# Ledger of designs, part 30: VHH binders against Type II restriction enzyme HgiEI (hgiEIR)

Target 1, 274 residues: Type II restriction enzyme HgiEI (hgiEIR), of Herpetosiphon aurantiacus (Herpetosiphon giganteus) (p25260)
Amino acid sequence: MAINPITRNKIKDYLNSFIQQQLSVYRERSLREFQDVDSYLPSLSKDGDLKPFHASLIPASIMRLNRFERSLSTGLGSTFEECTRLIALDHHAVALRNYDIQAALDQAQWAAIDQLISIIDRGLKHQTPSLNQMLEQIQSIPLTGILETHIVRADLYIQRHDGSELFFEIKSPKPNKGQCLEVMQRLLRIYTIKQQSAVPVKAFYAMAYNPWGISRASYRSSNTKKYTDFSNAVVIGQEFWSLIGEPSTYTELLEIYHEVGLAKSAEITQKLLQ
Below, E stands for the ipSAE of ESMFold2; O stands for the ipSAE of OpenDDE; V2 stands for 0.75 times the mean of E and O plus 0.25 times the DockQ between their complexes.

## First folded at step 26 (VHH; framework vhh_7z1x_3)

Design ac2 (from x1 with Y53Q; at its last look DockQ between E and O 0.33; V2 from the best seeds 0.00; counts 0 for: pae E 5.7 > 2, unsure alone 62.7 < 65)
Fold by ESMFold2, look of step 26:
Formats: sequence, structure tokens, C-alpha cells
Structure ac2 (fold): chain B 274 residues (1-274), chain A 124 residues (1-124)
Amino acid sequence: as target 1 above (274 residues)
Amino acid sequence: QVQLVETGGGLVQPGGSLRLSCTASGFTFSRYSMNWVRQAPGKGLEWLSGISQSGGSTSYADSVKGRFTISRDNAKNTLYLQMNSLQPDDTAVYFCAKWKPFELYGKTDAFDYWGQGTQVTVSS
């Protein structure tokens, strides 16, 4: 087993706590139910939650379930980050979430990164250069000799037993354009900072699952393919979890999520439908 | 165009020594960390050693630590690998590279090793 029994229990405890927190937050913020037009239209929501056409057509229990699912989905990203940390601690020398890199580069290098992202953003359309091409361009620019210090954050840092370093930005498998550009900027910054190190380095856009299927070949996001170096920047589903642990890690982790879900099923049903 | 030319390979007996050289052109050599990698027959690429742009920091794979020494001469655009205590398992084609390739679970990502490599054969 890639996920040993102690780590398995830590993951189960974490996921149980996550579900309880989601139920608690949901309980604190009830839906405004549609009783009639005259009572609903004067309603106020400081969170912008009013949906009069949805609420008038759709049973309140369905609206309640949909709201819970959206809240749960928004919070799932943090569960992937924590599960990654817990598993990685058993397989690697160092595993840290929210890892800050304070680094000094020539100010021309920082500016070149921003310029590359700006060019991709403005689009001469449909062709993002490879990571290698962009890194070569950054390293070829005339240097000013003036260093600037910045902090760059990675969602997850791993130092492997052989001394190599892995950096991950753990994001949605269906990003919008802005998310793609943000991740590419962070990857370029990390690579440029670490390019002067003798330590081997990889930085990735990590996706916890592939919504189109098991293999990379099934992945279909046009934004990702257009605005990232998909082949070299992205690790997805099985690929990602294999890096974190072992080839069986993805399956084992999903079974843990399923086990927790089954055990919580009655409680979730009761609290949302009553 | 980037070009890397490896030389210094050959046949040696177990316990012997060789010095490899890599001459670089087509890029500003002193701005890059450099690496040595090798590929044994029928196997994937293995990272061996890396050196920072100035030569002030070095790193080695456990398999070669203490036996191999990486160095560089930025004035001559040349990277070196001194290999001592060679064993039959060191038999491979050796490449210099601008970045280290390494194998990951289910994915291999190789960077810029554009040379032909130099054959090292360790045999009695």
C-alpha cells in the first residue's frame, strides 16, 4: 500500500473534519426559500445568493443540495493540498504546503517574465512558446546588474531523497485564461530562480484529476492547451499522484474519499433534507 | 543554435579513470548551470552531477558521489567530469546538458542535451 495505515487514518480524520466544517458553514447560511413573489422580491442577501427564477422553479431541497455541492467543490482544493502533504511526507525528504521562495534576480529577468505573460495574454493568437523557449529567452536578455528581491509562493514543495526539488501549483483541471496565465507566470518565476542552482528542479501545474478520462490523451480543455505548455507544464490525475506517492496512490486516495463519503452519507442526507 | 560536444570517452578497466569534456557554443555558457547525464544500454537517462553557473555549488547522484567530480571553465565554455574508480555499471553514453533530465512516476522530462555524447566502456 502507497498510503500506510497511519496516514490513511490522518486523511480520514481530515476529510471527516472537512465535511463537518462544510455542514456547519452551510447551517449558518440558510437559503432564502421561495414562498411567493411578494415575500421573495424584497429579500436581501449580503452574499449575493438570491436566485428568484431558480428558487421559483426548483424545489428548495434541490436548491439546498446544489448550494452545498458548490460550497463543497470550492473547498475540495484544500483537501487535495493537505492529502498531498500527508502522503508526500511518507515518500520524500521534505514536503511543505504554501512554500515561499524569497529570491533575488536581475530586474531585467523579472520584467522579461512579465513581458512574456503579457504577450501571451494579448495574444498574437493560438501559440504559446514552450517552457524551454521562454526560459532561454529570459536567460538571454541583457542584464542590468541591479538585483530585485521578490517572494514567489508554490502551493506544494517537495524535496526528493536524491536532492531534486518539485514545485506544484495545484489548480482546477478546467481553468479560465487568467488562471492559466497566473500559473505560467509562477512556473517561469520558479524555474528562473532555480535555474542558477546546482539542484535539479521541476515545477508543475498540477491537476488532481482529469475530468475527461483516465489518460492524458482524453484531456480537452482549450484554455489549458492554448495558454500553457501542456506537455511540459502539466501533471494530471494519475501522473500527479504517482509523483506524490506511488503508482497506486491515486486509486488508494480515491477509495479513502469514497469510504469517508459512505460513512457520512446518512448525516449529510439528514442535515440537508431536514 | 545550441551545440554541446562531448569528448574524452573510451575503454578503461575497472578501477580506472577518465576525464570527460564538453565544449559549449550558441548560448552564454556562464549564465547556466550545467549537468552530466548518462544512458546505459537499454536503460533510461540517469542524472549524475550538476554545477552552478559560477562553479561555486555542485551536486551529485548517490551512485557517483565521491568518485566523480564536476567542474567548469567559463572562459573556455567547457564543462568537465573527472571519473575515478570506474566500475562496469558506469558503462554508458555520457552527455552534458543545460538542465537535468530525471525520471518521475509515470513521466519522464528531459531537457537540452544536444550533443552526440561520448561512449565510456568499463570492461576487463
Scores: ipSAE 0.138, ipTM 0.569, lowest interface PAE 5.7, mean pLDDT 84
Fold by OpenDDE, look of step 26:
Structure ac2 (fold): chain B 274 residues (1-274), chain A 124 residues (1-124)
Amino acid sequence: as target 1 above (274 residues)
Amino acid sequence: QVQLVETGGGLVQPGGSLRLSCTASGFTFSRYSMNWVRQAPGKGLEWLSGISQSGGSTSYADSVKGRFTISRDNAKNTLYLQMNSLQPDDTAVYFCAKWKPFELYGKTDAFDYWGQGTQVTVSS
């Protein structure tokens, strides 16, 4: 078993709390039912939740359900990070969320990174350079001798028992262009910073799941493929969770999610449909 | 053209010491991490040690930790490996290898340039 019983329970507790929090937030947000125009239009909403046209067309219960689902989906990303941290601690020496790397690099290095990102942003007639190619370019630039200190934050930092380090940017599996570029910039920065140390390092754009299928080959986000080094810089689903733990980590984690979901289903339904 | 030339190998008795040198040319030496790798007869390549660009950080394989010391002189474009307490199992060809930028240390496929190697033989 990739996820030990203790960690499993921690994850369950965390997810239960997460769901409860989502439900509580939902309770605080009163959606006014549309009874008639005269009663709805003059109404006030502290949270700005009035949707006169929506409410007039669809039942309040559906609106509530949709709102809950959206809220949950937005928060779900944070659960991946926490679960990753918890699982990683079973397998690795260190696992930290929101890990800040403070480092001084030459001004030319910082600028080179930004320039590369800019080039990618502008759309190269040619294929986006690989991460390695970009890093090679950064290594070849003349240095100014002027150091500039910056902080680079990784979503997840893992130190393995052998001293090697993993950095993950855990993001949506369907990122927009800006998100891709931001992550790529961060990866370049991380690699450039870590080149100053003799520690094995890998850094990835990480997706918790593939929305198109189980295999990498099924993945079809054009933005990711165009604006990232998809082959080398991105880990998806099974690939990601295997790095965190074991090959079975992905399936085991999903089973935990499912178990919690089933246990909470009645409560969720009752609260949302009543 | 990138060149790496190893020197300092030879025959040594068990418990003895050797110091290997690698002279680099054809690239900006101070901008790249450098590594030592060895290949014993009938065995695959084994990563031994790496050193960062500035020399401020070093890493070692467990097999040589505490016995070998990697260092560099960027002004001389030279990499060094001080090998102490040598054992028969240390018999191998030792290579200087240039780190391919942003590859993982400790992987033999993470190097883009290699020297010709220097033979180290530890025998009584």
Scores: ipSAE 0.062, ipTM 0.571, lowest interface PAE 3.0, mean pLDDT 90
ESMFold2 (binder alone), look of step 26: mean pLDDT 79; pTM 0.802

Design ac3 (from u4 with T108K; at its last read DockQ between E and O 0.53; V2 from the best seeds 0.00; counts 0 for: unsure alone 64.7 < 65)
Fold by OpenDDE, fold request of step 27:
Structure ac3 (fold): chain B 274 residues (1-274), chain A 124 residues (1-124)
Amino acid sequence: as target 1 above (274 residues)
Amino acid sequence: QVQLVETGGGLVQPGGSLRLSCTASGFTFSRYSMNWVRQAPGKGLEWLSGISYSGGSTSYADSVKGRFTISRDNAKNTLYLQMNSLQPDDTAVYFCAKWKPFELYGDKDAFDYWGQGTQVTVSS
């Protein structure tokens, strides 16, 4: 078993709490039911939740469900991060969320990173350079001798038992261009900073799942493929969870989610149908 | 072309010491972290020690920690490994190696460049 029983219970508790929070937020926001045009149109919503055409066309219960699902989806990313941390602690020496790396680099190095990101942003006819290529460029840049200190935050930091380090940017599997560039910049910064250390480091754009299928080949985000080093810098679903734990980690985690979902299903349904 | 040339190996008795050297050419040595690795007969490649480009940071495998010391002279494009308290289990070919990007410890393919190696034999 990739996820030990204790960690499993922790994850369950966390997810239960997460769902409860989602349900509580849902309760606080009253969705106005569409009774008739005259009553609905003049209504005011502080939160901008009026959907006259939606409400007129579909039952309120469906609208509630949709709202709940969207809310849940927004918060779901945080659950991945926490679950990742918990699982990683079973397999690695250190696992920390929101890990800040403070380091001084040469001004030229910082600038080089920014320049590279700019190049990627411009979408030059040529394929986005690999991280390796970019890092080589950074390593070859003439230094100014002027040091600048910056803080770089990683979503997840893992220290392996052998002393090696993993950095993860856990993001949506469907990022926009800006998000891709931000992550790439962060990865370059992390790698550049860590060149000052003799400790081996890997840094990844990580997504918890592939929305197109189980295989990497099925992945179809054009932004990710265009604006990241997709082959080397991105880990997807099974790939990601395998790094965090074991090959079975992904499946086991999903089973935990499913178990919690089943357990909470009646409550969710009741609240949404009321 | 990148070249790494290891020297300083030889036959020593248990408890003895050796100092290995690696001379680098074909790249800006001072801008890259360097490593020592070894391969014993019938065994896989083992990472031993690493040093940052500036020499400000060093790392060691547990197997050699406290016995081996990595250092470098960037002006001479040379990497060093001081090996003390050598044991028979240290018998291997020792290589100077440059990390392949995005590789971790223990990966046989973790290095993009290494030399021909220098033989170290520890025997009574």
Scores: ipSAE 0.359, ipTM 0.720, lowest interface PAE 1.2, mean pLDDT 90
Fold by ESMFold2, fold request of step 27:
Structure ac3 (fold): chain B 274 residues (1-274), chain A 124 residues (1-124)
Amino acid sequence: as target 1 above (274 residues)
Amino acid sequence: QVQLVETGGGLVQPGGSLRLSCTASGFTFSRYSMNWVRQAPGKGLEWLSGISYSGGSTSYADSVKGRFTISRDNAKNTLYLQMNSLQPDDTAVYFCAKWKPFELYGDKDAFDYWGQGTQVTVSS
């Protein structure tokens, strides 16, 4: 087993707490139901949650289900990050969330990274991005001799037992353009900084699952394929979890999520449909 | 076209020494960290040593610490591996690479490059 019993219990406890927090938030905040036009239109929402056309057409029970699912989906990302940390601690020498790299590069190198991202953003080059090509463009830039220090943050840092390092940005498998550009900038910064180091390094856009299927070939996000080096920048589903733990890690973790979901099934259903 | 050419391999007796060289072209060698890896017959790739772009930092696998020394000459675009106290278990094809090889993607060469390799054989 990739996930030992102690870690399995920590993951179960964490997921149980997560579900209870999501249900508790749902109980504390009532959906504004559409009774009639005269009562709904004067309503206020501090969070911008009013949807008069949806609320007038769609049954309240369905609106409540959709609201809960969206809230839960927003929070699931944090569960992936914490589960990753817990599993990684059992398989690697170091595992840290929100890891900061403070490093100095020549000011021309920082500027070259920003310019390369700007080229992708503005659509000035019609080929999909290549990390190798972009890194060589950065590394061939004439240096000014003036160093600038910046902090680069990774969602997850792993030092493997052989001393090699992995950096992950754990994000949605369906990113918008801005998210793609942010991740590519971060990966380029990490790779450029790490040429100063003697240890092997890989940095990735990590996706906890593939919404289109099991194989990488099934993945269909146009934003990801257009704005990242999908082949070299992205680890998805099975690929990601195999790096964190072992080949069985993905399956084992999904089984844990399912076990927790089954144990909470009646409570979730009852509270959402009353 | 990125090219890495390894030389300096050969037949050596146990306890002997060899110096491997790797000449680089097609990229800005002086701005990249570099690595040595090896592959014994029928075995997977083993990372041996790495060196920062300037040569200011080095790192070694436990299996070669104290016996192997990595160095570089950026003026000559050349990476070196001094191998001392060679043993039969060191018999392998030796490669230089820009980064440690990584096996999880459909194109392992897209980011991790290495050359043709040079054979090192340690036997009596």
Scores: ipSAE 0.678, ipTM 0.857, lowest interface PAE 1.2, mean pLDDT 87
ESMFold2, look of step 26: ipSAE 0.675; ipTM 0.859
ESMFold2 (binder alone), look of step 26: mean pLDDT 79; pTM 0.801
OpenDDE, look of step 26: ipSAE 0.235; ipTM 0.664
ESMFold2, fold request of step 27: ipSAE 0.649, 0.000; ipTM 0.847, 0.096
ESMFold2 (binder alone), fold request of step 27: mean pLDDT 80, 79, 80; pTM 0.808, 0.795, 0.805
OpenDDE, fold request of step 27: ipSAE 0.242, 0.266; ipTM 0.651, 0.672
ESMFold2, last read: ipSAE 0.664, 0.668, 0.592; ipTM 0.856, 0.854, 0.822
ESMFold2 (binder alone), last read: mean pLDDT 79, 79, 79; pTM 0.795, 0.795, 0.794
OpenDDE, last read: ipSAE 0.026, 0.280, 0.356; ipTM 0.389, 0.670, 0.710

Design ctl (from x1 with W99S F102S F111S; at its last look DockQ between E and O 0.83; V2 from the best seeds 0.00; counts 0 for: pae E 14.0 > 2)
Fold by OpenDDE, look of step 26:
Structure ctl (fold): chain B 274 residues (1-274), chain A 124 residues (1-124)
Amino acid sequence: as target 1 above (274 residues)
Amino acid sequence: QVQLVETGGGLVQPGGSLRLSCTASGFTFSRYSMNWVRQAPGKGLEWLSGISYSGGSTSYADSVKGRFTISRDNAKNTLYLQMNSLQPDDTAVYFCAKSKPSELYGKTDASDYWGQGTQVTVSS
């Protein structure tokens, strides 16, 4: 078992709390049913939940369900981060969320990273260079001798028992161009910073799941493929969770989510239908 | 073209010392972490030691810790390995290896270029 019973229980408790929080927030938001134009238009919503056109077309019950699902989906990303941290602690020496790396680099190095990202953004090259190619370019620039200190935040930092380090940017599996570039910039910064260290380092754009299928080959996001080093800089689903724990970590974690979902299903349904 | 040339190997008695050198060319040496690895007969590659691009950080495998010292002279594009208290089990071909930009340090697969190697034989 990749996730030990104690960690399993922690994850369950966390997810239960997460769902309860989502339900509580949902209850506080009263969706007004559309009865007629004259009654709906003059109505006031403290939370800004009036949707006259939506409410006129869609039953209130469906709107409530949709709202809940959206809210949950927005918060779901945070659950991946926390679950990752908890699981990583079973397998690795250190696991930290929102890890700040403070380092001094040459001004030219910072600038070079920004320039590379800019070049990619502008599409000046036919193909996005690989992570290694970009890092080579950064390493080839003349140094100014002026050091600048910056903080780079990683979503997740892991120190393995062998002393090696992993950095993860846990993001949506369907990122926009800007998100891709931001992550790539961060990865370049992390690698550049860590060149000063004698510790093996890997840094990834991490996706908790593949929306298109189980295999990497099924992944279809054009932005990710175009604006990241998809082959070397991105880990998806099974790949990601295997790094965090073991090959079975992904499936075991999903089972925990499913168990919690089943346990909470009646309560969720009851609250949403009321 | 990246070139790494190891020198300094030879035959030494148990308890003896050797200093290996690796001369680098074809890349900006001072911008890359470097490694020493070895391969004994019939065995796989073993990572021994690494040094950061500036020389500010070093690391060692447990097998050589306390006996080997990695250093570099960036002005001379040269990597060094001081080997003390050599034992018969240190007999191997020793390689200088350039780290990949994205791998930085510590694994055999973290390197993209290797030298031809230099033979070190420890025997009485």
Scores: ipSAE 0.034, ipTM 0.473, lowest interface PAE 4.1, mean pLDDT 90
Fold by ESMFold2, look of step 26:
Structure ctl (fold): chain B 274 residues (1-274), chain A 124 residues (1-124)
Amino acid sequence: as target 1 above (274 residues)
Amino acid sequence: QVQLVETGGGLVQPGGSLRLSCTASGFTFSRYSMNWVRQAPGKGLEWLSGISYSGGSTSYADSVKGRFTISRDNAKNTLYLQMNSLQPDDTAVYFCAKSKPSELYGKTDASDYWGQGTQVTVSS
């Protein structure tokens, strides 16, 4: 097994706590229900949650269901990051979330990265250049000799037992344009910072699953294909989890999520349908 | 076009030393990491050593660590490999290789251009 019994229990405990926290927030933070126009319109919400047209048309139970699902989906990314860290610690030398890289590069290098992202953003080329093409361009820029220091953060850092380094940006498999550009900028920065590294370095846009199917070929996001180098920059589903652990890691982790979901099933159903 | 030319190979006795050179043209040599790789007769490629574009960082395979030293002279567009304490198992064709930008150096699939190689033979 890729996920040993101790780590499996840590993941189960983490996911149980995550679900309980989501249910507690839901119980404590009730929706302003639409009773009538005169009572709803004067309402105030500290969190900006009022939706008078939605609330007037859509049953309250469905509004609560949608709210819970969106909150769960927002938090689910953190569960992927933590599960990755827990599994990676059993398979690699170092695993850290929110890893900061403070680095000085020439002003021209930072500017070249920003210019490449700007060109992609404005659609000035028919196809986004490959990751290698962009890095070649950055490497070839005449240097000014003036250094600028920035902090670049990776969502997840792994140092393998052989000393090689992996950097991951763990994001939605259905990104908007801005998310694509942000990740590509981050990857270009990491590679440029690490170009003097004494060990092999890889940086990836990691997607925890493929919403179109099990194989990479089924992936259909137009934003990802248009604004990233999907073939070289992205690891998805099975590919990602195999790097973190072993080939069976993805299925084993899904089984753990399912086991937790089954154990919490009645409580979740009761809260969402009341 | 990118060109890499290895020189300095030859026949040497066990325990001997040899210095390989690789001259580069067709690209800005001082902006790229470089590698040495070898291929023994009938075997696959073996990565030996890598060096960053400024020469500030080096790395070595366990099989050559302590015996081989990689260096570069960016003014002459030349990469070097100093090989000491040579043994018959070091007999191979030695290649100079330019790293892909995304890999910097390490392993043979991290290189996008290769020289023709220079033969090193260690025998008595």
Scores: ipSAE 0.000, ipTM 0.325, lowest interface PAE 14.0, mean pLDDT 85
ESMFold2 (binder alone), look of step 26: mean pLDDT 83; pTM 0.840

